# VHH binders against F-box protein At1g11810, part 21

Target 1, 377 residues: F-box protein At1g11810, of Arabidopsis thaliana (Mouse-ear cress) (q9sa94)
Amino acid sequence: MTTTMSTLPVVLVDEILARVPITSLRSLRSTCKKWEASSKTNLVGGKATARKSSHVGFILIGDKICSMKLDLNGGDDFVDTSVNQVSAFDGFAISQLFHCDGLLFCISNNHYSNYTLMVCNMYLGETRLIQNRSLFESYQNFCSYAFGYDSSKNRNHKILRNNSVSGGYEIYSLKSDSWKDLNVDLEKSIHLWRLGSVSLKGNAYFRVIKVIEEGVWEYNLLCFDFTRESFGKLLSLPFESLGDEGEGIMVISCVRDDHLAVLYQRDTLGIWISTEIEPNKVSWREFLQVDLATLDGFPDVFIAGRFIVDEEKQVVVVFGQETELDLNHGNAFIFGRDGYFTSFTVGDAPPEDFTSYVPSLVSLQIDKTGKRKARDD

## First folded at step 6 (VHH)

Design m17 (framework vhh_ozoralizumab_d1)
Fold by ESMFold2-Fast, scan of step 6:
Structure m17 (fold): chain B 377 residues (1-377), chain A 123 residues (1-123)
Amino acid sequence: as target 1 above (377 residues)
Amino acid sequence: EVQLVESGGGLVQPGGSLRLSCAASGFTFSSYAMYWVRQAPGKGLEWVSEISGSGGSTKYPDSVKGRFTISRDNAKNTLYLQMNSLRPEDTAVYYCARSIEIGTEVYHAFDYRGQGTLVTVSS
């Protein structure tokens, strides 16, 4: 057998649902944001109302999966955060966390020569362990998780990765519970980031490096179409990245489940949101531009890692690494208009991944006939 | 002109040892993390070892850990792989490869790879 079916403990589901109210989960229709009437009223400067914005999901802190709820208050400059380790994963050292269509994909990597792939439905309490084809896997293995559409327009959830046996790419289908080799390739000058991708509308989007010549490279975006099972053309970015290596950091994120956001940090921190995103076409609008040199009390060294856009509050929440007095901190920053910034702590180490959470009714269990069968809606 | 030239491969009996060398030129060798990767006949590329630019950090998969040792001489622009207790399954073409480093993050991809050196472990 290529896979083992199991269910998550009921206690894990109860823990998550207790920290993310069921009314919040039911009202979510897109990514990571919920509006609630505020219990506070601000009358300073003639304003009579305030609203609470909530972001809920899972984050990877070090090698542990944690649930997170982030509450942002308008006008009061208060941030409430709740971060709790998910105990059902205590036995695993998690290296990567992906989300698509209410299902979590996790990679556990204890040693470079072995790792465990698993897909979890946290709402139903179901887990599928995925068997690896090879006993020896490169730590350069690239993984991505999304769904494609079959000829009947049903969603089929898939995992794309490097094939260590053939040297190409292979794809796993939840529906068939099997791997197959892909006859696809990339130009030798194009290198995929080994960590992370963003899944949108049956596609996955990657940060890539294109090497122009020795010591000269540029950032680009690349799409993999999970329906056609092929790579698209390089997509243009709203900033210039061609130049000396080591100067800028690029991060991508999902907005409203249907738009891509990009963060570019150098001397400034810029955020752009896509106005159109397709496998071979993109257009951008600027959301926020922050001059880091003008911020009093901002750390001397900060490298952005992950971010969340809150369009209604006109802020961005950025998770990253600090180096100040040679200390590592799990701090996050909120940047807004007119030089607004504040910080809060989310854990002992900076979050490596963040994924918004929406419950799914897709079953990972063996069906009533005893067959190993994944159901797609 | 970036070049990586491997040497030291050959025929060896099971349980034997070989030392591979990689002569690097055309770039600042000490600024890059370096890899050994291998490809067995009819198989894909497999990572064998990694060493940081300073030589202070090394990594190995379980299949070679305790048997293989990666090292470097930055003054000579040379990368080494000491292979002990060789097994028939170690038979492969061994490649020296350079990683891409972006800021403080090592991007585990090859922008340059040598032509390789064949290691055959046969009784």
Scores: ipSAE 0.005, ipTM 0.394, lowest interface PAE 10.0, mean pLDDT 70

Design m18 (framework vhh_ozoralizumab_d1)
Fold by ESMFold2-Fast, scan of step 6:
Structure m18 (fold): chain B 377 residues (1-377), chain A 123 residues (1-123)
Amino acid sequence: as target 1 above (377 residues)
Amino acid sequence: EVQLVESGGGLVQPGGSLRLSCAASGFTFSSYAMYWVRQAPGKGLEWVSEISGSGGSTKYPDSVKGRFTISRDNAKNTLYLQMNSLRPEDTAVYYCARTIYVSGDKYTPFDYRGQGTLVTVSS
């Protein structure tokens, strides 16, 4: 009876997702069209720019997926932010959110006792629940995840999972709806950061901690190539990151869906954007440097969590916590040139993830009638 | 040389209690957050509890919340796990683990664990 009861929530939630109004999903698509329009050239101070300062995506606030629109077009201190909970995920406590190729990969973690893995196409209103291997249910507290696709004609979308304690790796394929083991190992000194993978051009980039010696570690980046199904070499960072517990904070994000950005916070806040990014090669350019001690009214303790780069306005929007123990503050900061900074509130808790949304035609249905339901061709 | 040595495991009846200890040496114990993790027969590692370096913050999964209590004595370089109302599903090898704490990350890796102590809850 307990086993029967444990399957009811999943079935009920699947019914709820299937019954979510199509108008809600189409509203998100309309917002994405507006974001697409913002990528057209604009004249600012007589110069053409590639983008308008409007950002649309999904954020994770607490255990809830919300849609967010962030509009920076209202002048220096005017920020228009709208945040709306996405009802399609009501009944799920979401712990992690990944985006690749217009698909969302979500992990529902019921207080570390139960995991549900799902891939969602918000544009088509489709959800695929991913079957976990029974052997790995007890490993889930120590899993790192990555979402990407290979270079095959129809982009075979894949999920990488490792158990950082056992060192075992496995990969799920959306096309075959199956898991397989991977014989891929990292040095014992290298630790994948659970919340630190970002999908970029089909590959996944991890924030990695490399232990140099006892009590001494450094940040690094690693790429997982979903075509070769292997890790690349450690990628060079544009800053020195050797540190102990509580020193330096590193965050990564996507810019223009084809570049990687890195934020490093210590006594200063630095932002760099990749000029070239490949599995075994990276080049960086500096975007912004801020001396946090020179900012009047800036909190004494601030821990950067997520960020958005706006190249047209020459600012960065940084979400974070004002103390490590302050989990109830939803404040965000905007940093710019010439000492410009301001703040605004996005909710009652800091966003744990943010991803720009673009609609996808990738079908999540298992095609029992040949290729008729495949939407990529 | 970093060492973590667990003790206090044994055979206990359902509903019973055990107190596990972990003796740490070779590093500044009070500077590190610590974990208890367990591995049941034929299963992977499962997080059991965590405690900050100062001992001021503790965290538990729902499976053990209200039954298990993590604590530390920084003067003695010792970590403890008090386990009450034990159940057959608590049968596992219990490991003390040192964590690499990174500010702003909800889940931190650990870089060292001990050899473990076996807890068997038998009906």
Scores: ipSAE 0.232, ipTM 0.602, lowest interface PAE 4.6, mean pLDDT 73

Design m19 (framework vhh_ozoralizumab_d1)
Fold by ESMFold2-Fast, scan of step 6:
Structure m19 (fold): chain B 377 residues (1-377), chain A 123 residues (1-123)
Amino acid sequence: as target 1 above (377 residues)
Amino acid sequence: EVQLVESGGGLVQPGGSLRLSCAASGFTFSSYAMYWVRQAPGKGLEWVSEISGSGGSTKYPDSVKGRFTISRDNAKNTLYLQMNSLRPEDTAVYYCARSIAVAGKYWHPFDYRGQGTLVTVSS
């Protein structure tokens, strides 16, 4: 690949700056003319003090990465959604998107047997293409990915890859720009979900299936600690998942950049937010419970794929696959207290993924030894 | 005891056809999505086909789309792969695998794989 990545659009930079604390804006202003100009505008206009009722990030619609701003006005006001394709990814068919420490990790798969891994800093306009190991793997080979960093001074960012067919684990280091095999002691009855690990405080959280006996399984969570390069203990869930094979959907998401949320969908839609989350320990509180059977206008078929929690507005925004009757519209649903329910359109196709975004000074440049440049504090 | 036993591999000339079978036992076959995956000599594992528990949904990578057809007979606990227009690059050990299907297209990683059957495409 010879594609060069461009910086974020000015509009998206302004939207991101509105969410960033003033002290963080001061440290970032000297690194980019867009940031300097946008910071002045936001400080004068007071936007730097805006509350987190506005959600900014990247959304995957079909195979395209788009920037997204979602404003939850509340009440009878329209949900304001702005979605714009990111031109830096033109020519790439993106299948997965991960976010950690202001960096995006993207998997491109233009052919089922061909794929490209890349890490991007959208704020700095930097991209690193990740070299493949000697044996080429497709994402269709049931590879699970996770993105995080270790506790070293300059945060060595890492990618974990598991091939469910071979059972092997590999870890990539941005610092050394190389892969290594990883011996992981994971109970044979535990299986990682193929898609959708979530990065949180440098570690990655996976949805897992634990097989109790033939035909009997339960959902659990598992943390991969990038410092120890090992999995933690199974983390308990706030709902009972022992049941029929193929029933119920579990989705995970980040809240406040330091907590995990879980969504469990069956006949009802339940949302819980962690009160404590560590590699070997979790505690939960209920956020929202919705009876889907009582909602007027809710689709006959809806499979939750990703969600956003807005604690200030007391709502959850859920993205997913709708009925075959409306696949040309990327509808999303908002659920709230007291039977509040509404929908809005995010594009011409159902969203595949979404990740919030916070700018970072993490450099993707490599020195002559092949090691990543030290992080700018 | 869960078992998946592949059969039907062999030597075939380019342009030829083969039908692979996988006999499943020890579990409720219709409750699981099934897969064919292959490993060519000196290469990594590659996905070649996917079928839902009911048989109503199938998926293929571009490398075999239009040439390979996956099917299943839930009454006989058997998975099939019909391979047409075979090419030298299709030479591989073919494995049958099962996966836990949760809902619709959302598949869990598979938890069992068979021992494989060798397909050699050569003149």
Scores: ipSAE 0.227, ipTM 0.596, lowest interface PAE 4.6, mean pLDDT 73

Design m2 (framework vhh_ozoralizumab_d1)
Fold by ESMFold2-Fast, scan of step 6:
Structure m2 (fold): chain B 377 residues (1-377), chain A 123 residues (1-123)
Amino acid sequence: as target 1 above (377 residues)
Amino acid sequence: EVQLVESGGGLVQPGGSLRLSCAASGFTFSSYAMYWVRQAPGKGLEWVSEISGSGGSTKYPDSVKGRFTISRDNAKNTLYLQMNSLRPEDTAVYYCARSITVAGDVYHPFDYRGQGTLVTVSS
């Protein structure tokens, strides 16, 4: 077997249950008996409450999925962090990780096909393996992926795939367990970041560049609307990135599951959070601006890769690489107001991705009723 | 004007070797990730190899891994593909292509592709 049944790591159970609304918590607890005792223990002596400035989710370190808890509630700039490899995925080399609606979408490479796609519900312990339609193409290097759902009742969860070699698009539906080709109208001057997108309220947001002329481009954002199955209008960013040689680093992240944040690094590090984010419009507010040259003890070279915004503490946690010498050492920095910064270590290598996790009741089992009807007809 | 000009294709016996070249002009070669892609008769485009702007990172699909080697000479603005242990199924028109790289991040699709060079593997 290449896949074992996944269960949510024990270290995450209490934090996850504390973040679920009371009304939803009873429903989730009734659905999964294995969590019933844990949910009662969490509620002993009071209501289930999420801890402020505590971040729980999954990260990708090298080719391994790890659970992470980051607790900023300590005094004297203390950071409590725990990182644990998720053993259910020990047999897989994971290259990309996406989260939408309590589901994890993972891309793994194997020798029998160019890659394996899988969707996991860690709360229900369910996994669905999705085989590639073509065994002849190495999609991992020429596909951009997006994960979302449409506005239909009970949400139809979907995966968008762009094959950049052929220029074609295709979309997978969880309900029908099938792929279909998609005709997408997108300007030739717009290029998608190869390594993914961020899911927000069922839609996916891509980092893109728009080519103005040879050697001259600008950063932008582009939304794929899973209900309309089309791209929205090009969305503007709150900073200037125009140049004939790309020197700035742009990273995007989710905040509170309903807002988008953008980080832009050159000689300064700026963070903005959306005040409005929809497929055809965006507006921004500045969250933090840091002059990296003014920070005593900050490394000469630092490349931001991923970040977490903590609005309660008014800080940002940035994961990245300091130099080629840090390939086997994961460093993270916390930046705050008035030149505040501190550092801590996460695992053996810089995390490539981080996604928060909130459980859901989305079933990954194939619709047995639909399958029977298809056979009977 | 951006130009990519492939050369080195031809007829070769199964088990033979061939080296393809791609001469680039009209852009800062070292700032772009470069690719080899191929199209067999009656089939779509297939990715063959990838190399970063610095040459520090290379990638291959399983179909050619261990047989093909991509390399570049940034001082000469030239991309290479060394093909060993050639098989009849390697018969295709081979294209070099460029992709935009910004701060180490690769963006797709290809913004330019050359005219191609034909490789025929036959007895």
Scores: ipSAE 0.458, ipTM 0.736, lowest interface PAE 1.8, mean pLDDT 76

Design m20 (framework vhh_ozoralizumab_d1)
Fold by ESMFold2-Fast, scan of step 6:
Structure m20 (fold): chain B 377 residues (1-377), chain A 123 residues (1-123)
Amino acid sequence: as target 1 above (377 residues)
Amino acid sequence: EVQLVESGGGLVQPGGSLRLSCAASGFTFSSYAMYWVRQAPGKGLEWVSEISGSGGSTKYPDSVKGRFTISRDNAKNTLYLQMNSLRPEDTAVYYCARSIKVSGDTFHPFDYRGQGTLVTVSS
């Protein structure tokens, strides 16, 4: 069956709370009195206060899931980071990592064996392996994925899959442990960018390319509503983006678990945070704008891949690639006001995907004790 | 205006070889990554091969790796698929497809596909 929070030793609960970002502690305290009591101890309170600009979560480095702590509480030019491989995923080559509601959704490809889709609850120590449909085996690398949940009681967590080759859609339900085909009416000029959907308040947000005419496209956002099981309207971006000879890079991320952030890089690096975000409506505010040409010592080539916004320090941490051949180490940059920037190294390869850690009580187990005997039928 | 026209399909016996061609027009061929995808009778579409705009990089699934070779002639705006050691399970309609390259990402959507050419592997 499931292991609930009430069955865990208090010391383990305290250890988990010590690793939770300070911004998430209020939500945990409201969920259970046991967690509320633990989080109010002098030890946890002291640690939480020191963590205002500390980010703890999971990252994908190469094909390995790692835990990461990024501490920005030091003075100027001080960054403390620690990265450790998560041994529970040893033997798996992970290609994508998604987070929703304290659950991790991972896609593994073990040297052209069957692709393994798995949902993990790190707090309960539970993993559910999801059966893939056999016809998708040979083109898993062309599938777009999204992870979310519907508005039903106890939240039905779901996975959306789109095959960019066939254009077909299908949706998996954790409650029924089954896939179903989904008919989606999306304009032919709109194409989901395969990597980088993010979960926000149960829905998923995609980067999309809208083809305007031959050789001309623009970036937009699109929301998939897991309750209605349909896409919303194209969402406007706070910048002009037109693909032609001067290509730009767009990355999206979550802020405070309830807002969307967008990074757009060309000759400048701009960061915007949503002031309102709904499936059919968005409004933006500018957070930071950096002129990359004015930065002494900045690499000649840098392609942003992932980012973290720290509103307390008024900085953004950007992970990316400096060269296509630099596999020796991963570099990250911190950008702030008035031309402030610094760099640091994270692991032995460029980081891919970052997700904050929040404990979940959602059970991934399928109860087999309720199975009827043949004689009872 | 954009057009992809496949040709070269036909009936071939198991163990045989066949070469498919795709004539592209209406766009700058060398600026796009190109793909071969196939659909077997009663099955979904599946990826067969990928080639970068320059021709410098190619990818294949295990089911065809070592048997199929994708190539392109950018001067002729033509994509090719050389198929060797054909098997009955290779029977399918083969499609030529185009994709947009996005900076910093090797994975991108297909934005155009041709009409297809039928390959039947049977004795």
Scores: ipSAE 0.295, ipTM 0.637, lowest interface PAE 3.8, mean pLDDT 74

Design m21 (framework vhh_ozoralizumab_d1)
Fold by ESMFold2-Fast, scan of step 6:
Structure m21 (fold): chain B 377 residues (1-377), chain A 123 residues (1-123)
Amino acid sequence: as target 1 above (377 residues)
Amino acid sequence: EVQLVESGGGLVQPGGSLRLSCAASGFTFSSYAMYWVRQAPGKGLEWVSEISGSGGSTKYPDSVKGRFTISRDNAKNTLYLQMNSLRPEDTAVYYCARSLTVGGETYHPFDYRGQGTLVTVSS
């Protein structure tokens, strides 16, 4: 069933607000009396300034949306983590989760085997179901999604979808509540990662493969600009991946909501963070390089799937798949400087996705004029 | 030139069996994961099965799991789909497809798809 998200626990609300910078809490207080009370309590307790290395977000564990709080102490190999299933989604099996501008875009396989697309504002407790214009209930595995917004007043939020069979693209507008076909001039040699993209400053960034000739490829990065509704130029990566063996694994993640990070895994694990990122240009700095062969107890087969960068602690938290036998345990690894390495467990299954959380004042209600209210950032 | 040619479709009774074949050429077949996908009349494309390049791993959706078996013969550059306990809802055009797979992850669009073979399950 569809439901409003007004069931968010006060404890979860308080935890989320404690991670928001003090200067941004003024705007939040004007919107909700309940949140105003929570944020004042947090400031009186000093909570909003106390834990800079804490991460609060939403994750997918075994097709369930869970809230996660992760506190990294860094010094004693001790990690404090709490994971709580979000009850508002108890009736849904969620297959993908995207985050943009404090909104969650979710793809669900309901108990009738039909796919449901929805956008949720967890802060306001609002949900909007996205109408499906095609008979694609069973070909979701052949669709890639991206979530973003354009530069217009009120930030018109949009969903990009490609159909791998037709090669076509469609774009949904939250403002007009409608889909339209999109003509995209993308070279046939460029292939997009199936399981999604990362939203950053309103645009979506894709892992892509550039095929040079049969059996020869390289990793690249590609931006979809939701304002221009077009792809940018291929963006340079800070590592070389040219090869025909398919050994390397590339993962991308958002850091601090305004930077992109890339992880490249082979015999080593390298992490780079963007110093400048725009649709047609990027520059990188190295954050961490780890030689996996030097780590005692690191699994022989590990495929990185998602990661979190903590710049204050100088560590990276990596979630991934080790073996099918480990599906009952969600193991994560923490890598740091000078061979620092530890692990911890998150839930009953490996996290499929993680997205950091920033509260949004964007209303999902459609007013009588068909317009959303302006954001008060 | 990459080519995928499906064959083996036809009319079968409910509960019957059928084996589809896909002849591949123009690429190193064993290096690619292969797929069977289908499209029923008036419906969208549905994923039916996936097999790794070596043949060591296979995946199925719940709708066909236990009834369909994907296999491949890399020496003959041929992909197969054994379909058992066929149902009227299995009626569709079946396509052989290749997707670029790197590091265990799939990239879209399908870089090639065949012309298809029709399977009709009716009494």
Scores: ipSAE 0.457, ipTM 0.687, lowest interface PAE 1.5, mean pLDDT 74

Design m22 (framework vhh_ozoralizumab_d1)
Fold by ESMFold2-Fast, scan of step 6:
Structure m22 (fold): chain B 377 residues (1-377), chain A 123 residues (1-123)
Amino acid sequence: as target 1 above (377 residues)
Amino acid sequence: EVQLVESGGGLVQPGGSLRLSCAASGFTFSSYAMYWVRQAPGKGLEWVSEISGSGGSTKYPDSVKGRFTISRDNAKNTLYLQMNSLRPEDTAVYYCAKTIEVRGDVYNPFDYRGQGTLVTVSS
């Protein structure tokens, strides 16, 4: 069945939503309330944040969304982890996860036909299925997605995706519950990384490569501004990648909801955090530099996938794959100052994604009758 | 400079067959996954088929699966699309495209597509 969500009968949309267990949604709401309590000092700032080194979010292991709480204790060098599968998404094979403004944007794809797009507020227990446009359903396998919001009073949340080879894009607005075409061309030498755009202060940041000539390229960053609905200028990175030939690994992450971090792995593992980040400007500071060859007992092969920065503890948690033959273990490494490193297991398979989570009161309900409340901050 | 030159399009009756060719130059052909995409009159671009650099893996959308076959000759730097059991809805300009792939991640998959070749399926 290749019918798009925008043309689906209401009864079929209701059937899809009914496959999400209500009991699992109640359990998730309970967990989200606990996360709110755990992260209140982070949300409001200034209250005992220095004594709490706790990271709460969602992690993608295989096709399953799991909630994760990670507590770091520098005194005993132990890690207290809680990883629980979110059964609210049972029946969906989740391929991508995005977070913006307390909302999760999820893409479900069982095989390479039929995508389900949904935005969820886990704190309020609200889910909205997003109408897909039929004209571009066959191109969905090649889409890059981004999630953000504009500067309007009530924050209009939006989703960006590619819709054609000609540089065509389309943008979805939660406020209007509709897609519109956005014909914004990128220079032919600039190519968006397909997976893993990061939402930051309402805008989205993409990893890109810039082709200088055939076989010669460099890594850069590019911002999509959801207010202006346009791409910014190429943003420079704090490391040299020209001539890398694809041997380096670059990953980006959000720090404290207002800064961007970049990880670059080759023979060394470098982490930088933005000191200033705007759609057309970035400046960086080095956070950590690790010479992997000097670490006693570190595996011969390690490919970084995702990471979490803990500035208070002066460590970084890096998820990745140790060997091609060890696909049954989800190992993570903690790297710190003066050659400090340790490892722990986060699951039975390598994690594919992680997003930090802070609850919000943003309502996903559309007031088409004028009787229900509008969106809140 | 990268060049892709499509050929083999034309007018064909419903149920007929056509074989499209794409001559590639300016890059190491065998190192890149190759694609066929099409654009019907007044419509957007539609992915038609994919082949790995070695030719060992192919993929198709349901709309053409079982009717179309993608293949390549790396010694001749040529990509092919064998189209059988053609339907009026297959009428489109067909484009040959390459992608930039770094460590299995695909960037914009349809960069460096050629000028296209028109296929018209009409009685």
Scores: ipSAE 0.115, ipTM 0.515, lowest interface PAE 5.0, mean pLDDT 73

